# VH-VL binders against Coenzyme F420H(2) oxidase (fprA): the designs that were tried, part 14

Target 1, 148 residues: Coenzyme F420H(2) oxidase (fprA), of Methanobrevibacter arboriphilus (b1a7s3r263to410)
Amino acid sequence: VTIVYDTMHYSTQKMAHEIAEGIMAEGYDVEMFFLHEDERSEIVKSILDSKAIAIGAPTINDEPYPSIGDLMYYLKGLRFERTGIKRKAVTFGSMGGKGGTPASLGKDLGEYGFDVVDTCEVYYVPDEEENKACFKLGQKLVEEAKKI
Below, E stands for the ipSAE of ESMFold2; O stands for the ipSAE of OpenDDE; V2 stands for 0.75 times the mean of E and O plus 0.25 times the DockQ between their complexes.

## First folded at step 7 (VH-VL; framework fv_dargistotug)

Design k1 (at its last look DockQ between E and O 0.85; V2 from the best seeds 0.00; counts 0 for: pae E 2.4 > 2)
Fold by OpenDDE, look of step 7:
Structure k1 (fold): chain C 148 residues (1-148), chain A 119 residues (1-119), chain B 106 residues (1-106)
Amino acid sequence: as target 1 above (148 residues)
Amino acid sequence: QVQLVQSGSELKKPGASVKVSCKASGYDFTYYAMNWVRQAPGQGLEWMGWINTNTGNPTYAQGFTGRFVFSLDTSVSTAYLQISSLKAEDTAVYYCARSRYTGYWFDYWGQGTLVTVSS
Amino acid sequence: DIQLTQSPSFLSASVGDRVTITCRASQGISTYLAWYQQKPGKAPKLLIYGASTLQSGVPSRFSGSGSGTEFTLTISSLQPEDFATYYCQQLHSYWTFGGGTKVEIK
């Protein structure tokens, strides 16, 4: 399972970690990538080798955080629908006002050939219940991936 | 409040078995992994391994395979450490400590259980 | 396996002293390091995680620094209740502990 995220105020990062916790709680390994620190080529390689992915970014100016756009554009060109595997996906992100990033990313991933199983969005810093929701999101992703 | 309460001290003879319990309360048991740490008298802390509280799958550190068995009873939020074929060198205080799965610290510990192995 | 080496193993100090304990990792562990305090007959207590983040309820005289392979725990002004054994722990690949540093009264 591959998790890729960006963050502005660490909220989306916290979500990513909780998703990872959920995945590992199910006994699966996870590779986590932070867009500002990791190479795009390594991220894409990990995604190609994964049956399931989680992509997260905050919302800024009512749009997904710009850095995630670069990755999404790359994924679009890889034509995952031609790989013969319908990978499972979840999207997540934080917002400071109007949200929509997880839904937007999910829509795109769906068009790219992924099966988007669920999303998670939080307002500012996730509270304890929201953290647990992200944890469960990770578990759900693994459960769906087992069907492949 | 988060608490980890372990079973009482044990005195055993070589070759015997012991089972230490660690009961968790005050939090979601399956939300955190459980670790076991050994400390021989006058010695440092040794991580023995951990158990996935969700799947029940144990992972043992090097040197703690074979005679050491981690198990759970999730219905009562309890983790267990069983040591078989006890040796004198197994004499130590054994701690349970909770962590997360992705490289988090041990924020809560049991009070420890002294296991003494003597003929 | 990642090994942690603490220095010194023993340290004698007086109340009010500045105390520094070092922890060296056999390989880079970023900031995946924690510090614990243990008093005789008691379980270890978490002091610092993420190399430099103070655990809630821990006095501000405790601080941690470092990244990669070299880490330090500092007590700015040693108090009577600080005489204890301190352990570092890496969180990068499973968990391992340093050998410990016993801080004794001079």
Scores: ipSAE 0.864, ipTM 0.934, lowest interface PAE 0.5, mean pLDDT 96
Fold by ESMFold2, look of step 7:
Parts: structure tokens; C-alpha cells; sequence
Structure k1 (fold): chain C 148 residues (1-148), chain A 119 residues (1-119), chain B 106 residues (1-106)
């Protein structure tokens, strides 16, 4: 499973790590990518080799962080619906106001050929309950990916 | 308050078996892996392996793939270490310690269980 | 397995001393290293994880540094309660421990 995230205040990074914990708790390996640090070609290769992905970004001024936009544009061009595998996906992120970035990313991924099974959005920093929800999101992603 | 409470000391003869328990409280048991660590008298710490508390799948370090068995009873938030065909060299303090599934450091430890094997 | 070599294996020090303990890995482990303190008859206690991050409740006189293959634990001003054995642990794969460094009173 491939987790890709961007973050400004590390809240989304914390969510990504909890999702990874849930995946690992199900006995599956995870590859994690931070968009600012990792090469896009490596990220896309990992996604192509995966049955499941998790994509996260914070909501900034009611818009997703720019680096996620670049990735989403690239994924659009790859035509994942043509691969014959309907990969599973989740989206996640933190918000400071209106929110909605995970839902918007999920809608786009659905158009690109992914089966988006759930989303998770938190206000500012995840609390204990929200960390548990992220953990369970990782477990749900694995559960859905096993159906492929 | 996170707590790992282990069963009491054991005195055994060579060839016998022992089962050490580690009861967890103060946290969601399946959110953390459980590790086992051995410390022979006067010696350092030796990682024996871990068990995935969600799936029940154990991973054993080299040298611990035979007579050592990790198991769980999730209904009582308890991990077990069973050692069969005990040898004098198995005399040690055995610790349980929790970790995240990633991250891996052991933030909470049981108090240790002394297993003594003598003829 | 990744082997960890601690140096020194024992050291004698006085209250107030600056103490430095070294842990060397047989291959690069990035910053995946933890330090533990163990007093006689007690379970180990986590001091530092991620090579340099101090665990909650650990006094600020403890610090860790290093990456790759060479790591240090430093006690800036040794206190009476710091006389113990210290272990490093690599967290890269299969979680091996160093041999320990016993810090004794001079």
C-alpha cells in the first residue's frame, strides 16, 4: 500500500502515520511518500504497483496544497481506468475552516479510476479519537484492497 | 495509565515447559505490537521477536525460531511467551514491551519474569 | 542482523561529570536508534528515540545525536540517579540491542 501526503503544520503527516499503523496492524507493508521530499516518478511507480493508496493534504484557504494538485494532474493523465484493476483509495487531511479537501480529492480519484472507499478530515490537529479513526481507515483500506 | 504486568517467577527443571504472561492495561491492546526481550544473568538485552496483536502473527529473531512460541488472548489483553524443552541456558529475565507497528521503540515494559532452569 | 557496538562497555564517573556513550552500527540505520536506561533489578526505561528525540518525562540533561552508523548519548551533568547501564537499540530491522554501557561511581 502507498501513502502519499503533503502537510504544512504536520497534522496531515500525523494522520498519514496513523493510517500506516492501521495497514501494518493488518500485516501489510506500506510505502510512505512526502511530496516535498520524494520524487514524483518514484511516487507514481509505487502507486502503479499498488492495489491501494492513501492521499492526504491539508486545506489551505479552502484550497488543497499546490503540490497535491501537481500529483493529481499527473494521475489524471495516466488513465488508471485502463489498467483493468480498480484500485482502492482513501483521502485524508486537516482543515482550519471550511474543509472539504479529502472529499474533493476523492471525487477526482474516482474520475481517474480509483474506488474511493472512505475519507477522513480533522480540525487542525487530530485528537485521540481522530487518531483511532485514521488507524481504522488504514485497516478499512486493506480490507477493501483484499477484494481485488 | 499504560501498564504491562507479567506473571511471577518460575523455577523449572530441564525439559519442562513454562508460559509467561503479560497483561496489558490502560491502552487499546491491538493498537500496539508486543515484543519479548530476554536478559540472561549478568548479560545484556536480547530481542526475541514480536507478535502482531491484531493478526496474531509472530515474528521471531534468529535463534528463537524453535522452542519459543508467542501467543495472545485478546479477550483479556494478554500476550504469552511459551518456552518448551527448557535448558539451563534459558535461565533469564523475560520482559514484554510494547511498540507501535512502525516507529518500533519500546516505550513501556513489563516488570520482567525470572525463569530459572536448574537440575 | 545489524550489530551494535557500544563504547565504552563500562565507565567510572563522578556526579557533575559530562558523560558520553557511543553506539556504532554495522551498517547505516539512518536515525532509527533508541537509548534505554536500566537500573539493577528494574526493567529498561526509554530515554531517547529517533536518535535525538527525548522521551516525555526524561530530564533535559540527557541528549542524543548521530545518524548513519555513529550515535552518542550524552549526560551533560551526571546526577546520583544516573548510575545505571545504558543500552542502544537499532530500529531499522530486527531491533537488536547494543551490549550495554555500565556507568559506575568513581
Amino acid sequence: as target 1 above (148 residues)
Amino acid sequence: QVQLVQSGSELKKPGASVKVSCKASGYDFTYYAMNWVRQAPGQGLEWMGWINTNTGNPTYAQGFTGRFVFSLDTSVSTAYLQISSLKAEDTAVYYCARSRYTGYWFDYWGQGTLVTVSS
Amino acid sequence: DIQLTQSPSFLSASVGDRVTITCRASQGISTYLAWYQQKPGKAPKLLIYGASTLQSGVPSRFSGSGSGTEFTLTISSLQPEDFATYYCQQLHSYWTFGGGTKVEIK
Scores: ipSAE 0.446, ipTM 0.789, lowest interface PAE 2.4, mean pLDDT 85
ESMFold2 (binder alone), look of step 7: mean pLDDT 93; pTM 0.950

Design k2 (at its last look DockQ between E and O 0.87; V2 from the best seeds 0.00; counts 0 for: pae E 2.5 > 2)
Fold by OpenDDE, look of step 7:
Structure k2 (fold): chain C 148 residues (1-148), chain A 119 residues (1-119), chain B 106 residues (1-106)
Amino acid sequence: as target 1 above (148 residues)
Amino acid sequence: QVQLVQSGSELKKPGASVKVSCKASGYDFTYYAMNWVRQAPGQGLEWMGWINTNTGNPTYAQGFTGRFVFSLDTSVSTAYLQISSLKAEDTAVYYCARSRYTYYWFDYWGQGTLVTVSS
Amino acid sequence: DIQLTQSPSFLSASVGDRVTITCRASQGISTYLAWYQQKPGKAPKLLIYGASTLQSGVPSRFSGSGSGTEFTLTISSLQPEDFATYYCQQLHSYWTFGGGTKVEIK
């Protein structure tokens, strides 16, 4: 399982870690990438080698955080629908206003050939219940991936 | 409040078995992994391994395979450490400690259980 | 396996002293390091995680620093209740502890 995220105020990062926890709790390994620190080529390679992915970014100006756009554009060009595997996906992110990033990313991933199973969005810093929701999101992702 | 409460001290003969319990409360038991740490008298801390509280799958550190068994009873939020074929060198305080599943530290510990193995 | 070496093993100090304990890793562990305090007959207590983040409820006189292979725990002004044994722990590959540093009263 591959998790890719960016963050503005560490909220989306916290979500990513909780998703990872859920995945690990199910006994599966996870590779986590932070867009600011990791190379796009490594991220894409990990995604290609994964049956499931989680992509997260905060919302800024009612749009996904720009850095995630670069990755999404790359993924679009890879034509995952031609790989013969319909990978499972979840999207997540934090917002300070209208939000919508997880839904937007999910829509795109769906068009790219992924099976988007669920999303998670939080307002500012996730609380304990929201963190647990992210944890469960990770578990759900693994459960769906097992069907492949 | 988060609490880990362990069973009482044990005095055993060599070759016997012991089972230490660690009851968790104040939090979602499966949300955190459980670790076991050994400390021989006057010695440092030794990580023995951990158990996935969700799947029940145990992982043992090097040197703690074979005679050591981690188990769970999730219905009562309890983790167990069983040591078989006890040896004198097994004399130590055994701690349970919770962590997360990735890179998290041990934020809560049991009070420890002294196991003494003596003829 | 990742090995942690603490230094010194024993340290004598007085109340009010600045105390520094070092933990060296056999390989790079980024900031996946924690510090614990243990008093006789008691369970260890978490002080620092992520190499430099102070655990809630821990006095501000405790601080942690370092990254990669060298880490330090500092007590800015030693208090009577700080005489104890301190352990570092790496969180990079499973969990392993340093040998401990006993801080004794001079």
Scores: ipSAE 0.852, ipTM 0.929, lowest interface PAE 0.5, mean pLDDT 95
Fold by ESMFold2, look of step 7:
Structure k2 (fold): chain C 148 residues (1-148), chain A 119 residues (1-119), chain B 106 residues (1-106)
Amino acid sequence: as target 1 above (148 residues)
Amino acid sequence: QVQLVQSGSELKKPGASVKVSCKASGYDFTYYAMNWVRQAPGQGLEWMGWINTNTGNPTYAQGFTGRFVFSLDTSVSTAYLQISSLKAEDTAVYYCARSRYTYYWFDYWGQGTLVTVSS
Amino acid sequence: DIQLTQSPSFLSASVGDRVTITCRASQGISTYLAWYQQKPGKAPKLLIYGASTLQSGVPSRFSGSGSGTEFTLTISSLQPEDFATYYCQQLHSYWTFGGGTKVEIK
C-alpha cells in the first residue's frame, strides 16, 4: 500500500501514520511519501505497483495545498482505468475551516479509475477517537484490497 | 497508564520448557506490536523478534527460529514466550516491550523475567 | 544486518560534566535510531527516538543528534541519577542494539 500526503503541520502527517499503522496491523507493508521530500516518479511507480493507495492533504482556508493538486493532475493523465486493475483508495486530511478536501480528492480519484472506499477528516489536531478512525480506515483499505 | 507485567522467575533443568507471560494494561492491546528482548547475565540487549498482536503472526530474529515460540491470548491482553529444549545458554532475563507497527522503538517494557537453566 | 558500534564502552565522569556517547552504524539508517537508559536491575527506559526527539518525561539535559551513520547522545550536566548503561537501537532493518556504554560517577 502507498500513502502520499502533503502537509505543513503535523496533523495530516499524524493521520497518515495512523492509517499506516492500521495497514501494518493487518500484516501488509506500506510505502509512505511526503510530496515535498519525494520524487514524483518514485511515487507513481509505487502507486502502479500497489493495489491500494491513501491520499491526504490539509485544507488551508478551504483550499488544498498546490503540490497535491499537481499529483492529482498527473494521475488523471495516466489513465489508470486502462491498467485492468480497479485499485482501492482512501482519502484523508485535516481542516481549519469548512473542510471537504478528502471528499474532493476522493471524487477525483474515482474519475481517474480508483475505487474510493472511505475518507477520514479531522479539525486541526486528531483526538483519540479520530486517531482510531484513521487506524480503522487503514484496516478497511486492506480488507477491500484483498478482494482484487 | 501503560503497564507490562511479566510472570515470575523460573529455575529449570536442561531439556525442559518454560513459558513466560507478559500481561498488558492501560492501552488497546492490538494497536501495538509486542517484542521480546533477551539479556544474558552481564551482557547487552538482544532483540529476539516480535508478534503482530492483531494477526498473531510472529517474526523471529535469526538464531531464534527453532526453540522459541511467540503467542498471544488477546482475551486477556497477554503475550507469551515459550522456550523448549532449554539449554544452559538460555539463562537470561527476558523482557517484553511494546512498539507501534510503523515505529519500532520500545516505549514501555516489562520488568523482565529471569530464566535460569542449570543442571 | 546492520551493526551498531557504541563508544566509549565505559565512561567515568563527575556530577555536572557534559557527557557524549557515540553510536555508529555499519550502513546508512537515516534518523531511524533510538536511545535507552538501563539502571542496574531495571528494564531499559526510552530516552530519545528518531535520533533527536526527546521522549515525554525525559529531562531536557538529554539530547540526541545525527543522521546516516553517526549519532550522539549528550547529557549536558550529569546528575547522580544518570549513572547507568546507555544503548542505541537502530530501527531501519531488523532491530539491533549497540553494545552499550556504562557511565560511572567518579
Scores: ipSAE 0.403, ipTM 0.755, lowest interface PAE 2.5, mean pLDDT 84
ESMFold2 (binder alone), look of step 7: mean pLDDT 93; pTM 0.948

Design k3 (at its last look DockQ between E and O 0.50; V2 from the best seeds 0.00; counts 0 for: pae E 3.3 > 2)
Fold by ESMFold2, look of step 7:
Structure k3 (fold): chain C 148 residues (1-148), chain A 118 residues (1-118), chain B 106 residues (1-106)
Amino acid sequence: as target 1 above (148 residues)
Amino acid sequence: QVQLVQSGSELKKPGASVKVSCKASGYDFTYYAMNWVRQAPGQGLEWMGWINTNTGNPTYAQGFTGRFVFSLDTSVSTAYLQISSLKAEDTAVYYCARSRYTYWFDYWGQGTLVTVSS
Amino acid sequence: DIQLTQSPSFLSASVGDRVTITCRASQGISTYLAWYQQKPGKAPKLLIYGASTLQSGVPSRFSGSGSGTEFTLTISSLQPEDFATYYCQQLHSYWTFGGGTKVEIK
């Protein structure tokens, strides 16, 4: 499983790590990426080799963090809907205001050929219950990926 | 409060078996992995492997295959280390230590001395 | 497996001394390194994780630095309770421990 995230502070990184813990608790390996323009080819390679992904970004001014947009555009161009594999996906993020980034990313991934099974969004920093929710999100992602 | 309580010291003869327990309390048992660490008298720490407390699947370090078995009873939040065909070289203190699946060992049991002697 | 080489294996020091212990990895491990303190007859205690982050409840005289293959644990002013054996541990692959550094009374 591939986890890609962009972060403004600790919150989205902490969520990504909790999702990774849930995936590993199910007995599967995780490749984690902090989104960099220079590393896009490695991220895409990992996604192509994976049956499940998690994509996260914080919400800034009620919009997704700009760098995640480049990745999403690239994924759109790969036309995953044409493959024989319906890859599973989850989205996550932190917010300081209106929010909605995980749902927006999920809609886009669905259009790109992914089966988006769930989302997780927290206000500023995740509390203990929200950390457990991210852990469970990772477990759910694996459980859904096993079905393909 | 997080606590790992291990079973008491054991005195065994070569060829026997021993089962060390590590009972966890104060946290969600399957949220953390359980590791086993050996320390022979006067020696350093040696990681033996870990067990995934959610799936029950063990991973053994090199040199700890064959005679060493990790197991769980999640209903009582307890991990076990079983050593068969005991040898004198198995004399050591055996620690359990919990970790997140990708993190450091934050809590350790008190250790269990296993002595193998004729 | 990734081997960790600690140096020195032992050192003698006085209360108030600044001591440093090094840990060298056989290959790059980023910052996936922890430091532990062990007193005789006791389980190890986590001091530093992520190469440089101090564990809660550990005195601020302890600090860690390094990344890649070279790491250092520093005790800025040695106290009587700091005479112990110190271990590094990598968590990049298979959780290997270093050989230990015994800090002795001079």
Scores: ipSAE 0.329, ipTM 0.721, lowest interface PAE 3.3, mean pLDDT 83
Fold by OpenDDE, look of step 7:
Structure k3 (fold): chain C 148 residues (1-148), chain A 118 residues (1-118), chain B 106 residues (1-106)
Amino acid sequence: as target 1 above (148 residues)
Amino acid sequence: QVQLVQSGSELKKPGASVKVSCKASGYDFTYYAMNWVRQAPGQGLEWMGWINTNTGNPTYAQGFTGRFVFSLDTSVSTAYLQISSLKAEDTAVYYCARSRYTYWFDYWGQGTLVTVSS
Amino acid sequence: DIQLTQSPSFLSASVGDRVTITCRASQGISTYLAWYQQKPGKAPKLLIYGASTLQSGVPSRFSGSGSGTEFTLTISSLQPEDFATYYCQQLHSYWTFGGGTKVEIK
């Protein structure tokens, strides 16, 4: 499973970790990438080798964080629908206003050939309940991935 | 309060086996992974691997495969480290430490000294 | 595997001194780094996680900084109880420890 995220105030990062915890609790390996520090080529390679992915980014100015756009554009061009495998996906992110990034990313991933199983969005810093929700999101991703 | 209590010191001969226990209390045992760390006399800390307390699946670090076995008894919130075919170089203090799967080691056992001597 | 190199391996200091320990990673690990203190005959104690977050109950004289491949642990004013061995740990890919830094009395 590949998790890719960016973050502004570490909230989306916290979510990524909780998702990872859920995945790992189910006995699956996680490869986590931070868009700000990791190379796009390595991220894409990991995604190609994964049956399931989690992509997260915060919302800024009522739009997905710009850095995620670069990755999404790359994924679009790879035509995952032609790989013969319908990979499972979840999206997540934090927001300080209207939000909508997880839904937006999910829509795009769906168009790219992924099966988006669920999303998770939090307002500012995730509380304990929201952290648990992210944890469960990771578990759900694994459950779906097992069907492939 | 969170506590990890390990079994007492062991003195073994080469070729023998030892089983160290780590009993956890004060928290949900299956929510946290259990790690094992070795420290030879006068040396640094070595992560040996961990065991998934939810699935029971162990993961061993490089250099700790074969003779080392992690196991659980969830009914008593206890993790075990078994070392077979003991060698003199296995002489060390062995620690259990809890963590979440992507987190730091926030609580440690008191350590178990295993001495292997002819 | 990710290797962590601590420097120095040994450090002599006096009470009241400012002490800085460095930990370098063989590859980028973002802020997935923790610091531990160990006294003779005792288990390690968590000091800092996430490179810079102080563990609850740890004195404020301890601080951590860094990201990517270079990290530092700082003790602003060394106290008698701070003479110990300190270890860094990466959490990016499983877990590995640095070689340790022993802080001794000058």
Scores: ipSAE 0.748, ipTM 0.894, lowest interface PAE 0.6, mean pLDDT 95
ESMFold2 (binder alone), look of step 7: mean pLDDT 92; pTM 0.929

Design k4 (from g5 with heavy chain Y103H; at its last look DockQ between E and O 0.88; V2 from the best seeds 0.74)
Fold by OpenDDE, fold request of step 10:
Structure k4 (fold): chain C 148 residues (1-148), chain A 120 residues (1-120), chain B 106 residues (1-106)
Amino acid sequence: as target 1 above (148 residues)
Amino acid sequence: QVQLVQSGSELKKPGASVKVSCKASGYDFTYYAMNWVRQAPGQGLEWMGWINTNTGNPTYAQGFTGRFVFSLDTSVSTAYLQISSLKAEDTAVYYCARSRYTHGRWFDYWGQGTLVTVSS
Amino acid sequence: DIQLTQSPSFLSASVGDRVTITCRASQGISTYLAWYQQKPGKAPKLLIYGASTLQSGVPSRFSGSGSGTEFTLTISSLQPEDFATYYCQQLHSYWTFGGGTKVEIK
């Protein structure tokens, strides 16, 4: 399972970590990538080798955080619908206002050939309940991936 | 509040078996993995391995395979460490400690420890 | 496996002293390091995680620093309750502990 995220104030990072916890609690391995530090080629390679992915970014100015854009553009060109499998995906993100990034990312991933199974969005810093929701999101992702 | 409560001290003879328990409370048992740490008298801490509290799958550190078995009773939020064919060298305090599943995470809560003494 | 070497193994100090303990990793572990305090007959207590983040409830006189292969735990002004054994722990690949540093009263 591949997790990719960017973060503005560490909230989306916390979410990513909780999702990873959920995935690993199910006995599956996780590769986590931070867009600020990791190369896109490595991220894409991991995604291609995964049956399931989680992609997250914060919302800024009512749009997904700009850094996620280049990755999404990269994924668009890879034509995942032609790979022979329908990978499972979840999206997540934090917001300081209207939000909408998880839904936006989910829509795109769906168009790219992924089966978007769920999303998670939090306002500012996730609380304990929201962290647990992210954990559950990771578990759900694995549950869905097992169906492939 | 989070608590890990271990079973009491054990005195065993060589060749015998012992089973140490670690009962968790104050949190969702399956949200955290359980680790076991050994400390021989006057020695340092040794990570023995851990058990996935959700799947029940154990992972043993090098040197702790064979005679050491991690198990669970999730109905009572309890982890167990069983040591078979006990040796004098197994004399130590054994701790359970909670952690998350991912790397980069620490042991935030510990049991009080269980002294196992192996003597003829 | 990743090995951690602590130095010194034993340290004698007085109340009020500045104490520094070093932990060296056999390979780079970024900031995946924690520090624990253990008193006789007690379980270890978490002091620092992520190399430099102070655990909630731990006195501010404790601090951690370092990255890669060299790490330090510092007690700015040693208090009577600080006489104990301290352990570093790598969090990079599973877990391993340093050999410990016993801080004794001079």
Scores: ipSAE 0.886, ipTM 0.943, lowest interface PAE 0.4, mean pLDDT 96
Fold by ESMFold2, fold request of step 10:
Structure k4 (fold): chain C 148 residues (1-148), chain A 120 residues (1-120), chain B 106 residues (1-106)
Amino acid sequence: as target 1 above (148 residues)
Amino acid sequence: QVQLVQSGSELKKPGASVKVSCKASGYDFTYYAMNWVRQAPGQGLEWMGWINTNTGNPTYAQGFTGRFVFSLDTSVSTAYLQISSLKAEDTAVYYCARSRYTHGRWFDYWGQGTLVTVSS
Amino acid sequence: DIQLTQSPSFLSASVGDRVTITCRASQGISTYLAWYQQKPGKAPKLLIYGASTLQSGVPSRFSGSGSGTEFTLTISSLQPEDFATYYCQQLHSYWTFGGGTKVEIK
């Protein structure tokens, strides 16, 4: 099983790496994509070939990154609910204020046909315990994906 | 404080077996993979492979797939290297070293090394 | 199986000298390269990871550079405690080591 996730900045990147560590600790491959650097078509192809995804974005409040919105709209258009496979998903991110981006992304992914099994949000940068939580989130994602 | 403590030196005859231990402390054992590295006397470092400390599944480098067995006991945070049918060429210092699981991760902590000498 | 070639295999230098060691990979490995220092009778010690990032507690006279197939370790001002053997390690696949560079102080 191939598991895919993404990251948008340093704090979210650290979370993405820890989630990937948890996935790899369960013995499964991960493809890691950075929205700023990677081609959308390759990201979508990887998602289509996967049973599970992790989507991460920061809570920025005043200037949402267009790349995450672009990806989410593209996923909406692909009609994953029609594939007959209810792929597993988690969302994650860091916040500097109100927060709520992972929950919002999770709601959207659920509407797009994904089974969102958990969300994770940290304040500013993850501490040691929050890194362990991200690791365990990766393990949980794999565990849930095995049920497909 | 992260520490990897290996078992003491071993003197063995050809054909015997040896089991080297590597006890980890100061971190969550299953959050890191365990690697084994050998260094023959006066020679360079040679990666032997690694074991997934979460699943117990080993991966062996080329040339180490036959007589070398990695194992672990997570209840005591210990990894093991077993070498069977010992040959004189197995004389070396054997190191354990930890890494994360994802590709491109370096070995940040090493055991002190275990000298295995195979001699008649 | 990625081959790493270190150059030189042996060098002798004076305290205060600038020393460079190169590591060449048989194929591209991005920045997945680490440098280790090993003193006689001791385990290797991580100096540099990600080709250029200095490990905590390593003196600032050590630096690394390179990407792809060509990498260097530089000691800007050699100190007496720097005599050791230095190894590069690729971390792309099957984690092979270079052959080592023994640095002796004159």
Scores: ipSAE 0.587, ipTM 0.828, lowest interface PAE 1.6, mean pLDDT 85
ESMFold2, look of step 7: ipSAE 0.534; ipTM 0.810
ESMFold2 (binder alone), look of step 7: mean pLDDT 92; pTM 0.942
OpenDDE, look of step 7: ipSAE 0.869; ipTM 0.938
ESMFold2, fold request of step 10: ipSAE 0.536, 0.568; ipTM 0.811, 0.821
ESMFold2 (binder alone), fold request of step 10: mean pLDDT 92, 92, 92; pTM 0.942, 0.938, 0.942
OpenDDE, fold request of step 10: ipSAE 0.885, 0.885; ipTM 0.944, 0.943
ESMFold2, look of step 10: ipSAE 0.054; ipTM 0.671
ESMFold2 (binder alone), look of step 10: mean pLDDT 93; pTM 0.944
OpenDDE, look of step 10: ipSAE 0.851; ipTM 0.932
ESMFold2, look of step 12: ipSAE 0.542; ipTM 0.812
ESMFold2 (binder alone), look of step 12: mean pLDDT 93; pTM 0.942
OpenDDE, look of step 12: ipSAE 0.859; ipTM 0.934

